VH-VL binders against UPF0111 protein PH0637. Designs and how they scored, part 12

Target 1, 226 residues: UPF0111 protein PH0637, of Pyrococcus horikoshii (o58371)
Amino acid sequence: MIKMQVWKKLFAKSPFKPLIRHAEVVVQTVETLEKALDSWARGDYENMKEYAKKVDDLEDIADKIKSELRDSITSKLLMPVQRTDILEYLHMQDKIADAAEDTAKWLLIKRNLDSIPNDIKDIILKMGKESIKAAKLVYEAIKQLDNVLESGFAEKEIKKEYKIIKQIEEVESKIDGLDSKLMEIVFTSELDWKDGLYILNIARTLSNISDKAKDTAERIRVLMNK
Below, E stands for the ipSAE of ESMFold2; O stands for the ipSAE of OpenDDE; V2 stands for 0.75 times the mean of E and O plus 0.25 times the DockQ between their complexes.

## First folded at step 1 (VH-VL)

Design p15 (framework fv_polzastobart; at its last look DockQ between E and O 0.68; V2 from the best seeds 0.00; counts 0 for: pae E 8.3 > 2)
Fold by OpenDDE, look of step 2:
Structure p15 (fold): chain C 226 residues (1-226), chain A 123 residues (1-123), chain B 107 residues (1-107)
Amino acid sequence: as target 1 above (226 residues)
Amino acid sequence: QITLKESGPTLVKPTQTLTLTCTFSGFSLSTRGVGVSWIRQPPGKALEWLASIFWDDDKYNNPSLKSRLTVTKDTSKNQVVLTMTNMDPVDTATYYCAHTSYLPGDYVRFDYWGQGTLVTVSS
Amino acid sequence: DIQMTQSPSSLSTSVGDRVTITCRASQGISSYLAWYQQKPGKAPKLLIYKASTLESGVASRFSGSGSGTDFTFTISSLQPEDVATYFCQQYNTFPYTFGQGTKLEIK
């Protein structure tokens, strides 16, 4: 009840402030994944495992926050935006953390990485870095959206928001390119199918981080147009 | 200044076990990303990577020799030990230990080497 | 295992000349290639890593280029002290492997 009251107070100030809080945890989740990937690339399974667990914990926290926010948004709240739009945004934003968790899960299934070439690892790391960038940009985007609202939809602030959205799209495109390159390398390499499947699924889940970031950005567009 | 020095027997009989010790200074195997590798070179031939050990006790061996190779470290003594079982005259070579870096994006390179020790396998 | 093939196996040239050595990998190794210099009776010395990055303290006349499977090592102006055997090494995939070497001499 107390938590719900806190969220209601925040919503009274801005419909986006609670979403920003959730976004903070999402960013922490993907940042922790970055640490996991670093350890993974080195072959440090123990530290990787530790970070993967932290990713899982943070994702759980994000889920709890999401749930609390859903429960706090009632028809009685004076919202400048539609409840459904907020919930859709929150859902997409939360999927970023879910994707990070999925990546972490895949990292855990293989302990020995001796058979994985460094060039492949390198691409995965690059994908990871860009994915994290995408998540951070989402965080910036939702903060900026709050600024847009506070400014009364000032043109300058709107332009800033669209710039951030464009950056998210660019990052997603870059990751897509990396993914394509990785696929080519995997299929032309001497990797066995088990290793190939392992790497491709890591890549898939990483790519999904940026995909969901892009989806989240799209939801921001929707919010701005209403 | 990083220095490495190999020590051990210079003559080994066939089927015996070779034990070499690498004593180093200027770095620590407690430092993340740091490792020590063993490389050998038969006279007049190419270099062959044997094994690597890192700060977290992660170990890598050449698959062709994996069953014969064991690498261990004593961080407190700044020593790495290589053991190779069932030595054969074909294993006659100069054995080197080398400082090794393994970091994401950079990975393994041998940037500092010991002077090497010639090990002859003969009856 | 990845095979590294160097060319030529031996080379004799004059002081001041440009020297080029090539290394070919049997499969793609991205940029994870190193070049070493080994003088007689001495341990190898790292000159280049990541295909083109000069190791600290190494003369600027040494350079490397390439990616994937084909790599080139270059000495812009050969000096007498450069007489040695040069090796390429891939560290993309275990086991790490070396080329057979290129013996460089001065006429």
Scores: ipSAE 0.382, ipTM 0.776, lowest interface PAE 1.6, mean pLDDT 92
Fold by ESMFold2, look of step 2:
Structure p15 (fold): chain C 226 residues (1-226), chain A 123 residues (1-123), chain B 107 residues (1-107)
Amino acid sequence: as target 1 above (226 residues)
Amino acid sequence: QITLKESGPTLVKPTQTLTLTCTFSGFSLSTRGVGVSWIRQPPGKALEWLASIFWDDDKYNNPSLKSRLTVTKDTSKNQVVLTMTNMDPVDTATYYCAHTSYLPGDYVRFDYWGQGTLVTVSS
Amino acid sequence: DIQMTQSPSSLSTSVGDRVTITCRASQGISSYLAWYQQKPGKAPKLLIYKASTLESGVASRFSGSGSGTDFTFTISSLQPEDVATYFCQQYNTFPYTFGQGTKLEIK
């Protein structure tokens, strides 16, 4: 198909450029999730629902791009990076969008948030903001990996890459701290058990976004160490 | 300038239904994030939140009174109406309506209040 | 429901004195607490929200602090026009509830 030839031309330019294109949709997905979370925290169910539907649509687009990229890679494509390493990176980067969709699905389950304390809503919102930051840093990381390759693995460019990877790890650590604070509040408050499960599942899916971002960053470390 | 004014009967017999109207200006209930709340204060006692209604028609009633309360709005008239059934002498209070300002995280604070109307319930 | 307990119930101080009123919640409310001033025969007026944020147009002598369950409202230098009843209100957990009030008078 016409798109298949476009992807093959991009792989010929750089093995990372198709991954950058996929990452752009992943960033759109998590940015849309942030808007869903903002609406959720305000109690604006109808706007939250519209953004959650858009998250689902964007995740479908990311999955379709992943499938097209997977079909475009052949053993005849000559590039300096192993096909399996590209596909493993793509798989992990796509899981970021999957986790964002999981969060959106959980937000839809409860229409009335009156029983949920505002301090809990605020922690969830902070976790969401940090999760989108982690996904944006993944986008910056894959773009910087392209710069590393183009420079012939120059040490200056490798140092820039490690700086981005460290930022992803710092964000993931911050989300872990927020998750711990949330668990303490849920277990020491008078929440109904179903509300507790609802909140902790939302937190788990948000934490999974940053976990997948961290896993993607570790894939980049492997690629640079050969 | 945001203003609110409560209107309705000041004397009600036990078992009757109270209907109070809040007429406001300087804001619209069609504005995202805006709400109007009803709060009462028995003479010499603490304030008690009764009900809130928001721009998107979300409604909140105090659980201790929820079967007795209804709150409705008419955005074209800039009015919110509280109906409270089965009035009892313990319901004697000054009734206020208040603007609820938008906050991230669904904060409910009462930043502009009407002057209040005293409703006496006596046999 | 979260019970809000104010202390003291009333107090009498002199113009220029520092006034301190406390409010205790029966369970944690983070910083989701507001303070209101109510003069006799008048509607309440919002002074402070989010425990420590001064509402627009409120005099700087008013302040608030605290988080969790223990909160403090302070008037740094009492003025004659500050004679009123002061209420705290939590808005963390539904239903939102008020303290019983603290009546402030000048000696």
Scores: ipSAE 0.012, ipTM 0.588, lowest interface PAE 8.3, mean pLDDT 86
Fold by ESMFold2-Fast, scan of step 1:
Structure p15 (fold): chain C 226 residues (1-226), chain A 123 residues (1-123), chain B 107 residues (1-107)
Amino acid sequence: as target 1 above (226 residues)
Amino acid sequence: QITLKESGPTLVKPTQTLTLTCTFSGFSLSTRGVGVSWIRQPPGKALEWLASIFWDDDKYNNPSLKSRLTVTKDTSKNQVVLTMTNMDPVDTATYYCAHTSYLPGDYVRFDYWGQGTLVTVSS
Amino acid sequence: DIQMTQSPSSLSTSVGDRVTITCRASQGISSYLAWYQQKPGKAPKLLIYKASTLESGVASRFSGSGSGTDFTFTISSLQPEDVATYFCQQYNTFPYTFGQGTKLEIK
């Protein structure tokens, strides 16, 4: 009840302000995953488990906000953009938090973390750092989209938005490069099969964070269209 | 100012258990990223890493000897203890303990060593 | 386990000479390799870690290079106090393993 009125009030000011609130939680989710990865790399299963649970809790909060936002968009609410485009954006943004949760769940499967080689840990940690950058850039992008709207779609503000989108694409490319390097290391090492599957799934879910960030950026292009 | 010293029996009979103590000063085993490792060297041969124990009580034992090795720490006494069961003449070696600096994805360094203690296994 | 092979097993050279020792890993270890110096009757001393990083307090005449499977340790100008056995050690893959050592003698 109270939450519904708060979201409706924000939508009345801008279709993007509620999305900014959701993006804040998405960033917190990915930042918390980074703390789980730091503990994981140190072989600290208990601290890693605590951060992994917090990632799960934050994703639940993000999903709840998503549901509330969907419910607060009424059939007769007048908006400068299509409701379907807003909902598709929200869906993609939320998938960033989903990918972080998936990564945390994979981390928890293995208790003996000592068998993972240092060169693999190094690349996984770098992928984690780049994933935080992707999430923060999405947050900057949705804030800038609100500025685009407030300016009446001024060309200067649109140009700033496209610069942020390009940065998101650059981060995704960097993560792809790290993933390729990781595959080469896994292929040439003598990891047991279970450790191989474990690492490959952690890398896949980490890469999904930037993939969904890029997908979210593509939804921003749609929202900027007349 | 970091110093380590090994102590324990210098003579062990086959099938007996070896217990070595590493007493250290100048650092705490409660400090994140700090550990103590045991490394041995048979006369005239290469170094062989045996075990490590870290600030958070994480323990690593060489798989070739894992069933024989136990490493424990007492942070209040500044001591790390290595226990090795079923000693054999081939286990004759100088046993070292070493301060271990660990940063995941970057380094594992055995940066300060004790003087070593020669343990001879013979009947 | 990763096998570490050093070349040569021993060498004898003169003061002021450039000394090169190589270390080969049986599989890729990226840059996770250390070099140790051991003088007769003494404990090993860490000289280099992460293939090329000098440990604090180590003389600048010592250097390391390489990545993957092939690594080199160099003394640019040999001093009398450098007479020792030198060991490489990988710490990329558990368990950590050492090379067999290279014995360096003067003249």
Scores: ipSAE 0.023, ipTM 0.609, lowest interface PAE 7.2, mean pLDDT 88
ESMFold2 (binder alone), look of step 2: mean pLDDT 90; pTM 0.917

Design p16 (framework fv_polzastobart)
Fold by ESMFold2-Fast, scan of step 1:
Structure p16 (fold): chain C 226 residues (1-226), chain A 124 residues (1-124), chain B 107 residues (1-107)
Amino acid sequence: as target 1 above (226 residues)
Amino acid sequence: QITLKESGPTLVKPTQTLTLTCTFSGFSLSTSGVGVSWIRQPPGKALEWLASIYWDDDKYNNPSLKSRLTVTKDTSKNQVVLTMTNMDPVDTATYYCAHSFYAPLSREEYFDYWGQGTLVTVSS
Amino acid sequence: DIQMTQSPSSLSTSVGDRVTITCRASQGISSYLAWYQQKPGKAPKLLIYAASTLQSGVASRFSGSGSGTDFTFTISSLQPEDVATYFCQQLNSYPLTFGQGTKLEIK
């Protein structure tokens, strides 16, 4: 607590700065996926494909940052948190970008987008918008953890962190609700079975974005425990 | 256009319970990060924060008055209610409700819009 | 509790003058500080939040600076409508606390 505040004063560096940088790329990955989804909903395969490729490129950048972080973490002279906890956090945060990349891959397997009803497209777009909120909240959560550390685990800072975690959980619940409604539409409509399978996998991988965001938030709870 | 308005009794006798209602428009207490706070100001004195309630029903009360204060919300009616027990002449003040904002995405916290205030006089 | 101390408690100056008010926190509050303007019989109005960010719709002659424990509020060129009491507030720790206020008057 007090010792962590002293550490930060001495070194003027956050031990979470690389995790924050990785989270920035994760946000960009999910934002780019939303652009792919927008093109997808408009029936614009070529623009969708370009955004899907950018999602893949950003996930590669996130993975590179993750690898660099793994390599550098043991060379630190002073760490206020356990290496294993940091690596587990990083792993979960990276899975958010992985889920976005998986979604983009599913979008690409179908060229005729006009066969998908607008009702289904609308719900998927809403899931995409909420996924951006989940990623951004994870970014704010890791930044707020720096304030928790700087304050010596002050109650106000811990409460702010729990508010962010609560909002991540709310977004995940909202996406789960949207996914449930989508499944009802898919199973009560006269969709071709291949289109049904396509939509189910897009929904599953989109839901995984917020699920992994929630898992990442649970890792923040672990990092806060002293 | 965010607006808030306080309502309740303007005269309270010592030992009685004060109940004030804040009715608002232009925002919803179901919106992430949004809250409503109560602040009072005795005549000619500084502002004193009393309590805050947020979208997630998270509540904060001034520790010096915690045993006397209850804050609740009715999101469907756009209302927040403050209850303060065992009123004393020293509690004479103008009571304000204000829009509170905790925005994790922008890391902001502030009171940007206030009601007009209601003067509550505590006397026998 | 974090105590907020303002200086001066009152100030009289002329239209067009540069006005400076200071606020000191008893503990570090980072940049979690807001400045409010209150005219007689009116509710407070938010002018500045996050120590230096001007609220939307607020005149550019108002500014804030500082971090940690020492904060400054400035009016670059005093106007007649700026006659009011000014309060600082910390939003770093519960309970939220305000300064005692600075009453600004024109000569």
Scores: ipSAE 0.000, ipTM 0.427, lowest interface PAE 17.7, mean pLDDT 85

Design z01 (framework fv_azirkitug)
Fold by ESMFold2-Fast, scan of step 1:
Order: sequence, then C-alpha cells, then structure tokens
Structure z01 (fold): chain C 226 residues (1-226), chain A 120 residues (1-120), chain B 107 residues (1-107)
Amino acid sequence: as target 1 above (226 residues)
Amino acid sequence: EVQLVESGGGLVQPGGSLKLSCAASGFTFSGSAMYWVRQASGKGLEWVARIRSKANSYATYYADAVKGRFTISRDDSKNMVYLQMNSLKTEDTAVYYCTRDLYGEWFDYWGQGTLVTVSS
Amino acid sequence: ETVVTQSPATLSLSPGERATLSCRASQSVSSYLHWFQQKPGQAPRLLIHDASNRATRVPARFSGSGSGTDFTLTISSLEPEDFATYFCQQYSNWPLTFGQGTKLEIK
C-alpha cells in the first residue's frame, strides 16, 4: 500500500487519477443528455439538437482521456494492479458515455415531437435523472477505490466502497422498473408503430447507461481484490 | 489546474488589426468549445465569438457587431485559441476574455483578460 | 434577440442584510440562465448555473430561483466580499445575452 502512495509522489500518475478524470467527463456527458431530454420533452427540436451535439463533444473528450490513459498503462512495465483490470474498468466506464451518445442519436431521428404523449415523455425524463445518479455514483466509487488502496484496504474504506456499489445496483433496479412501466404504456397505447420503435430505442439506450454503470461497479470489485 | 491566459492586446488606431491569443492548460482542450467575451469599461459582458471542437467540424459563430471583421481559430496541437480582429472601431475597445464551454455555456473558467484600446 | 434585464441597477445595503437581485428575460429561457459575480479588476466568476445550481466552492449563502422569464439571485446574509457586480446570462436562445448588471455597494 506504501507503493501506491510512492507512485503518486514520484510520478503524479496514480492509476486511478486519470480514471477519476474520465469519470467526471462521463458525468458531464450524462448531465448534458438530460438537457437534451428536457428540450425534447418540451417539443424544442433545435435546442435538443444543440445539446445532442454537445454530448458528442463530451464523448470526444472522454475518448481522448481514454486514449491517453491507455497509452500510459500500456507503456508501463511495473504496475501496482493488473493492466488488464484497469483497461477493462476504463472500457466499462467509457461505455456509459457511449450509451448517452446513442440516446442522443435516437432523439434526433424524429422532428415532430408533439405526437409523443406526455406520460411517455415524463417516464423518459425520470429515467434520464436516475441515469445522472448512476453516473455520479460511479464517479464516487472510483474516488473511493483510490482511498481503499491508499489506506491499505482498511475495513472502513472497503465498507464505504461496498455501500456505493449497492447504491449503483439500486439505481439500475429503479431504471429497470421505469423501463417496464414505459413498455406497458407503449404496448397498450394508440402509438404509431414508428413512434413505438422510436420510444423503445430511447428507453433501451437510457437503460444501458445504468447497465454499464453496474458493469463498471463489478470491475471495481475486481480491482479491490488486489 | 485549469488555466486560460490571454495575450496580444494593446493600443491600435481605428481601422487597424490585432490578433489575440489564449493559451489553455489543465483540461482536454481539443474537445472543448472556446469563446471570446468582451467587456467595455464600466459596462456589461458581450459575447464575441465561438469555435466548436473537431467533433463539430470547428464550426464558428460570431456576434453581429463583429461578423465579417473578426475571425476565431484554434490550434489543438498547441492548446491555443485565437481572435483575429480587423477593421477595428472605437466601440471595440474592451477587455477581451477567453473562456471554455464544456457544457451549456457555463463559462466555468475565465482568463485574466487582455485590454484592447482602439483610439487615435 | 432575447433581451435580459436586471434590476435594480444599483443596490445599497449593509453587511449582514439579505440581498435579492432580479433578472427578467423578454421571452422564456426555461431554466437556462446563469449568474456571475465580478469584482473590480477581476474576471467574472460563475456563481449559479441553470437557474438554481450552486457552482463548485460557492458559499451556501448564495441561492438562485426562478424559471421561464423571471429569476432571482439571493444572498442570505451579506459578507464584505460580496459587494461586487452581478450579471445574469441566458443560453436558451442564440445569440447568448447578458444582463446589464446589478452593482451591490455598501450603504
């Protein structure tokens, strides 16, 4: 555990500091998607399009951070943790931003937003807000993992990390519940087939945000086992 | 950590030109939209120009007051954003700030500003 | 195009008092409005983003409220360092527009 603190001092490059930077951008990406969803729900296509494009900007930033970290990890000879575990974690965390980008792309498919009922829009907005919670919890989890390793796997730090992981799982379950309710409404409504397809794909990609957050939490468990 | 440092301001005669520079550090510059915002002495803030990231094809936008006279550009390899100002007018006299937009035009970090004075 | 109007232009108060600053937009900007603080000789500092969210490291005494066309910035108990000029900015409609500013000065 001393070697982790030495790495921070000598190299200013903890394996977890770049992952924390990446996680912060992932949070911003999901928050920006929520702005796109808010405009979408109001029938404001032009502002929705602007925010959807901003999601692309942030995903590009996340990709550059990922590339920098990947190059740094690959070039290192001695690591305090397995390279492959770090890369698998980074891959899962980045997929959260990918899911946000996919959702933004689906939003742009349709120009006439007035044909979508408000009850459907309300559930999608709620899924969006819960997705922000999932992304923020991932950010807290990676920060706490850094504390776990610095403490030499102190019991209290491990316990805090486990609590965050459980909260991520709880948020994913809430989003699953919202998705199920949305599917019921879509199936029993008078929606046009194309509107149904549109809504179901938005819901699928939104659900993927929390699904990937949960997968990221699983990678944290693997990293803690070092 | 995040720093934006403007330079290139000075005194110039009406009809003259100046090129402002802004050096960025502490964040992934290439993925951020960059802005120039100005403020005349004792007055409010006025947006001047915007340049988006490579993901948005470096799209540029200008305030009506400067359109056709000012050009915003960037060099991602140097973490620099520029403002080329041509055909300067006395009403262009202001402190020019460089600011970033990671999301929602928050303008969360600003440079110290560089003073441009247009007078005879 | 969207005109943003701040009132009052100048507000004279004493330390410890509550300050309420108004910002009104000529058309709805939803919640897409930010508040900035600027002290003499300094760059603007982001205080509140998206109408009601306090920016990082901004003291709890600052709060924002409102939506649509009517917004307020409240400082619950003025500290000496709070006497500055405050600007609001909308980003719902292009071009981006700022209010003219409200100057808080010591009474």
Scores: ipSAE 0.000, ipTM 0.420, lowest interface PAE 17.2, mean pLDDT 84

Design z02 (framework fv_azirkitug)
Fold by ESMFold2-Fast, scan of step 1:
Structure z02 (fold): chain C 226 residues (1-226), chain A 122 residues (1-122), chain B 107 residues (1-107)
Amino acid sequence: as target 1 above (226 residues)
Amino acid sequence: EVQLVESGGGLVQPGGSLKLSCAASGFTFSGSAMYWVRQASGKGLEWVARIRSKANSYATYYADAVKGRFTISRDDSKNMVYLQMNSLKTEDTAVYYCTRGEYLDSFYFDYWGQGTLVTVSS
Amino acid sequence: ETVVTQSPATLSLSPGERATLSCRASQSVSSYLHWFQQKPGQAPRLLIHDASNRATRVPARFSGSGSGTDFTLTISSLEPEDFATYFCQQYSNWPLTFGQGTKLEIK
């Protein structure tokens, strides 16, 4: 694989370059999930299934990068931050892709998608788009962390990092608000109980994407506390 | 180049029957959902019938106005979609368009035939 | 069913002017709203799909915006060939429904 060869070469230069590469795959995973959600909302089971499979493939790639990075980081002699803090960061970042995979698996459980009301679909689509924002902000955060360390923990770079962390928290709050609105609709509508269970689990796993993004941001705070 | 060509329209008396055909070319027909949409003279467009791909078990759907009277079908070996119209009413007078509604990641009517006129009158 | 209403019914403008056409749905259709152009005696032509995405071979002067219940089709500078009837269509709720059309005519 050209990506694998490039990744190994890049990893030799910096512990953060592989983390940034992993974050790129996490973003791709969440973006692909949103395409699955779009097909789901249109009632297209077959195209949804194809995007769901791609989400699984991308999550597998993220897990492979995580495993290789874990082994390589442990063998490093000189590092600007604690190895255990980096590994805990990687673990949280990878959970974002896991949440996207869980969401895709829930989408596949139901074949008749036309029974789901459009107001429910609309909120879930909005949650999906906000999840992309969360994943992209995590990508920006890890890139900015590299800048913080290269600058020797310059105050200006630390301030930029905290701004990104705050934006991640704001996106998580928006998704939480959408989830609350969705629950209200589910409980006031004439929704079949199985459809209710289905929607509740989709919402839960979608919310986990931003929850894990927030957890990842908390690990960045730990990495900045020398 | 994607092409859809309708045929089979004509004049028929109320209570009569007609079978419309649509020949598709320039794409993987078996992977598409095909639709019939009609338009009365000087009026707007109205969805009539839908048939999904083999992957979706050729599921069929009909507008309430034609349910029980019209039957949509397809023959993937010939790249054809059909609309069997029975018990025709004067309100069915319209130009009937064959269109591709679902293809790959698309869920919109991206290609249309030229249309075939159906006139229900004596 | 979801009723889709277009306004105005007729819009009289001159070449070079900006045209703004509105489409309103009786309930949310998310972004699943498409715009078509139809000239007399011709089949409809897809212009914009999924609220804001320009279809293949459609000139850059056409743009779409909106979500939920309110949608707009904009033609930034009218060309003579743009005088036609425009229909919006929702693909969110079954049955699929079209607006009644907006006729663009030369002033």
Scores: ipSAE 0.000, ipTM 0.419, lowest interface PAE 19.4, mean pLDDT 85

Design z03 (framework fv_azirkitug)
Fold by ESMFold2-Fast, scan of step 1:
Structure z03 (fold): chain C 226 residues (1-226), chain A 123 residues (1-123), chain B 107 residues (1-107)
Amino acid sequence: as target 1 above (226 residues)
Amino acid sequence: EVQLVESGGGLVQPGGSLKLSCAASGFTFSGSAMYWVRQASGKGLEWVARIRSKANSYATYYADAVKGRFTISRDDSKNMVYLQMNSLKTEDTAVYYCTTDYPEFLGSYMDVWGQGTLVTVSS
Amino acid sequence: ETVVTQSPATLSLSPGERATLSCRASQSVSSYLHWFQQKPGQAPRLLIHDASNRATRVPARFSGSGSGTDFTLTISSLEPEDFATYFCQQYSNWPLTFGQGTKLEIK
């Protein structure tokens, strides 16, 4: 089809290539956030601050890719992928980077990091590592969606995609479990109330990374509909 | 066509001042972070300064070597970024490049560099 | 700051030969490393971004590999236009740092 051939030409063979590039930047954003969290856990405010700034820079890059992709999608495709479905996917994927930026902003609120107990820091670090898994799985999912399209929606490729979606859901569930455990520790410990608010907001924004990853996976299901 | 063009370099004495300009075209300048990077003769590249987009409140960042002496600024209405250099030292002698983190349409990093402008600080 | 070191400083080869350039970081930079090509009197040109991804309109003979602290740029079969200076840059840790460059020259 003429429109699909134009899309392949514009996006180096696939309408999903810009989405794959955007997902790659999203992964880098979450990976950089983990470095900020590692510095935070060690009480290294200055390095944490520098990584937090880098998270903001990467989110800025993700936003530029998003804007360029939105501007380039001007008409309906002849293939069974609608403009609005692509834009909704992009919106959800970008929210993952937004959640990482929000987490970095919360980290910067407090300069004296030594008042946060190590058991709380340990759970936050585990949530960070799981968030990287969620972002990487989203990257794998959008790459696999390209394979689904190239195969003409072959059953084998669709099954691979659903396996990745399931793994994203499992990571989100694991992060929810860590968040619940963290809340219990915050409310049963003798933590200063301001430190409690600080930690709960870090946990909330960090949990949003996997929540938005799960929402992104749900949009992939929509993109696979004929 | 994405393009960056630097100007304003020249010969100055130690303690002097220069203002560099960079004209941008062919991309969404207002949404891009802009950088100044320098290169002394026979040496590697060295980051100098960064200014973020309006969405990030035009936040500015400087290398330790230039903090307090250099000021980066931008004018989005003219697609221009500037570097005001004060209290110049002989160690500031370098070719100064303007670059951006604006991705190509397919999403590449630091894909656009200007030709550079030579700054020589000598007595 | 993260120190980036390139080796060798100079590499002398003939057209058609394979070139292998190394870049090492003093601490892990994950995959947050770019490779640039610079010819005399010209601005740097992006070749490889994020360790292994070729930039737009960069010939297939260029490839990047590595992660963490050890990175390699490979040119599978040198063309006359490939003789230039190559720089690597990390953007994992602030401030941004560049290697000192590897000069690729004709024997």
Scores: ipSAE 0.000, ipTM 0.423, lowest interface PAE 14.3, mean pLDDT 82

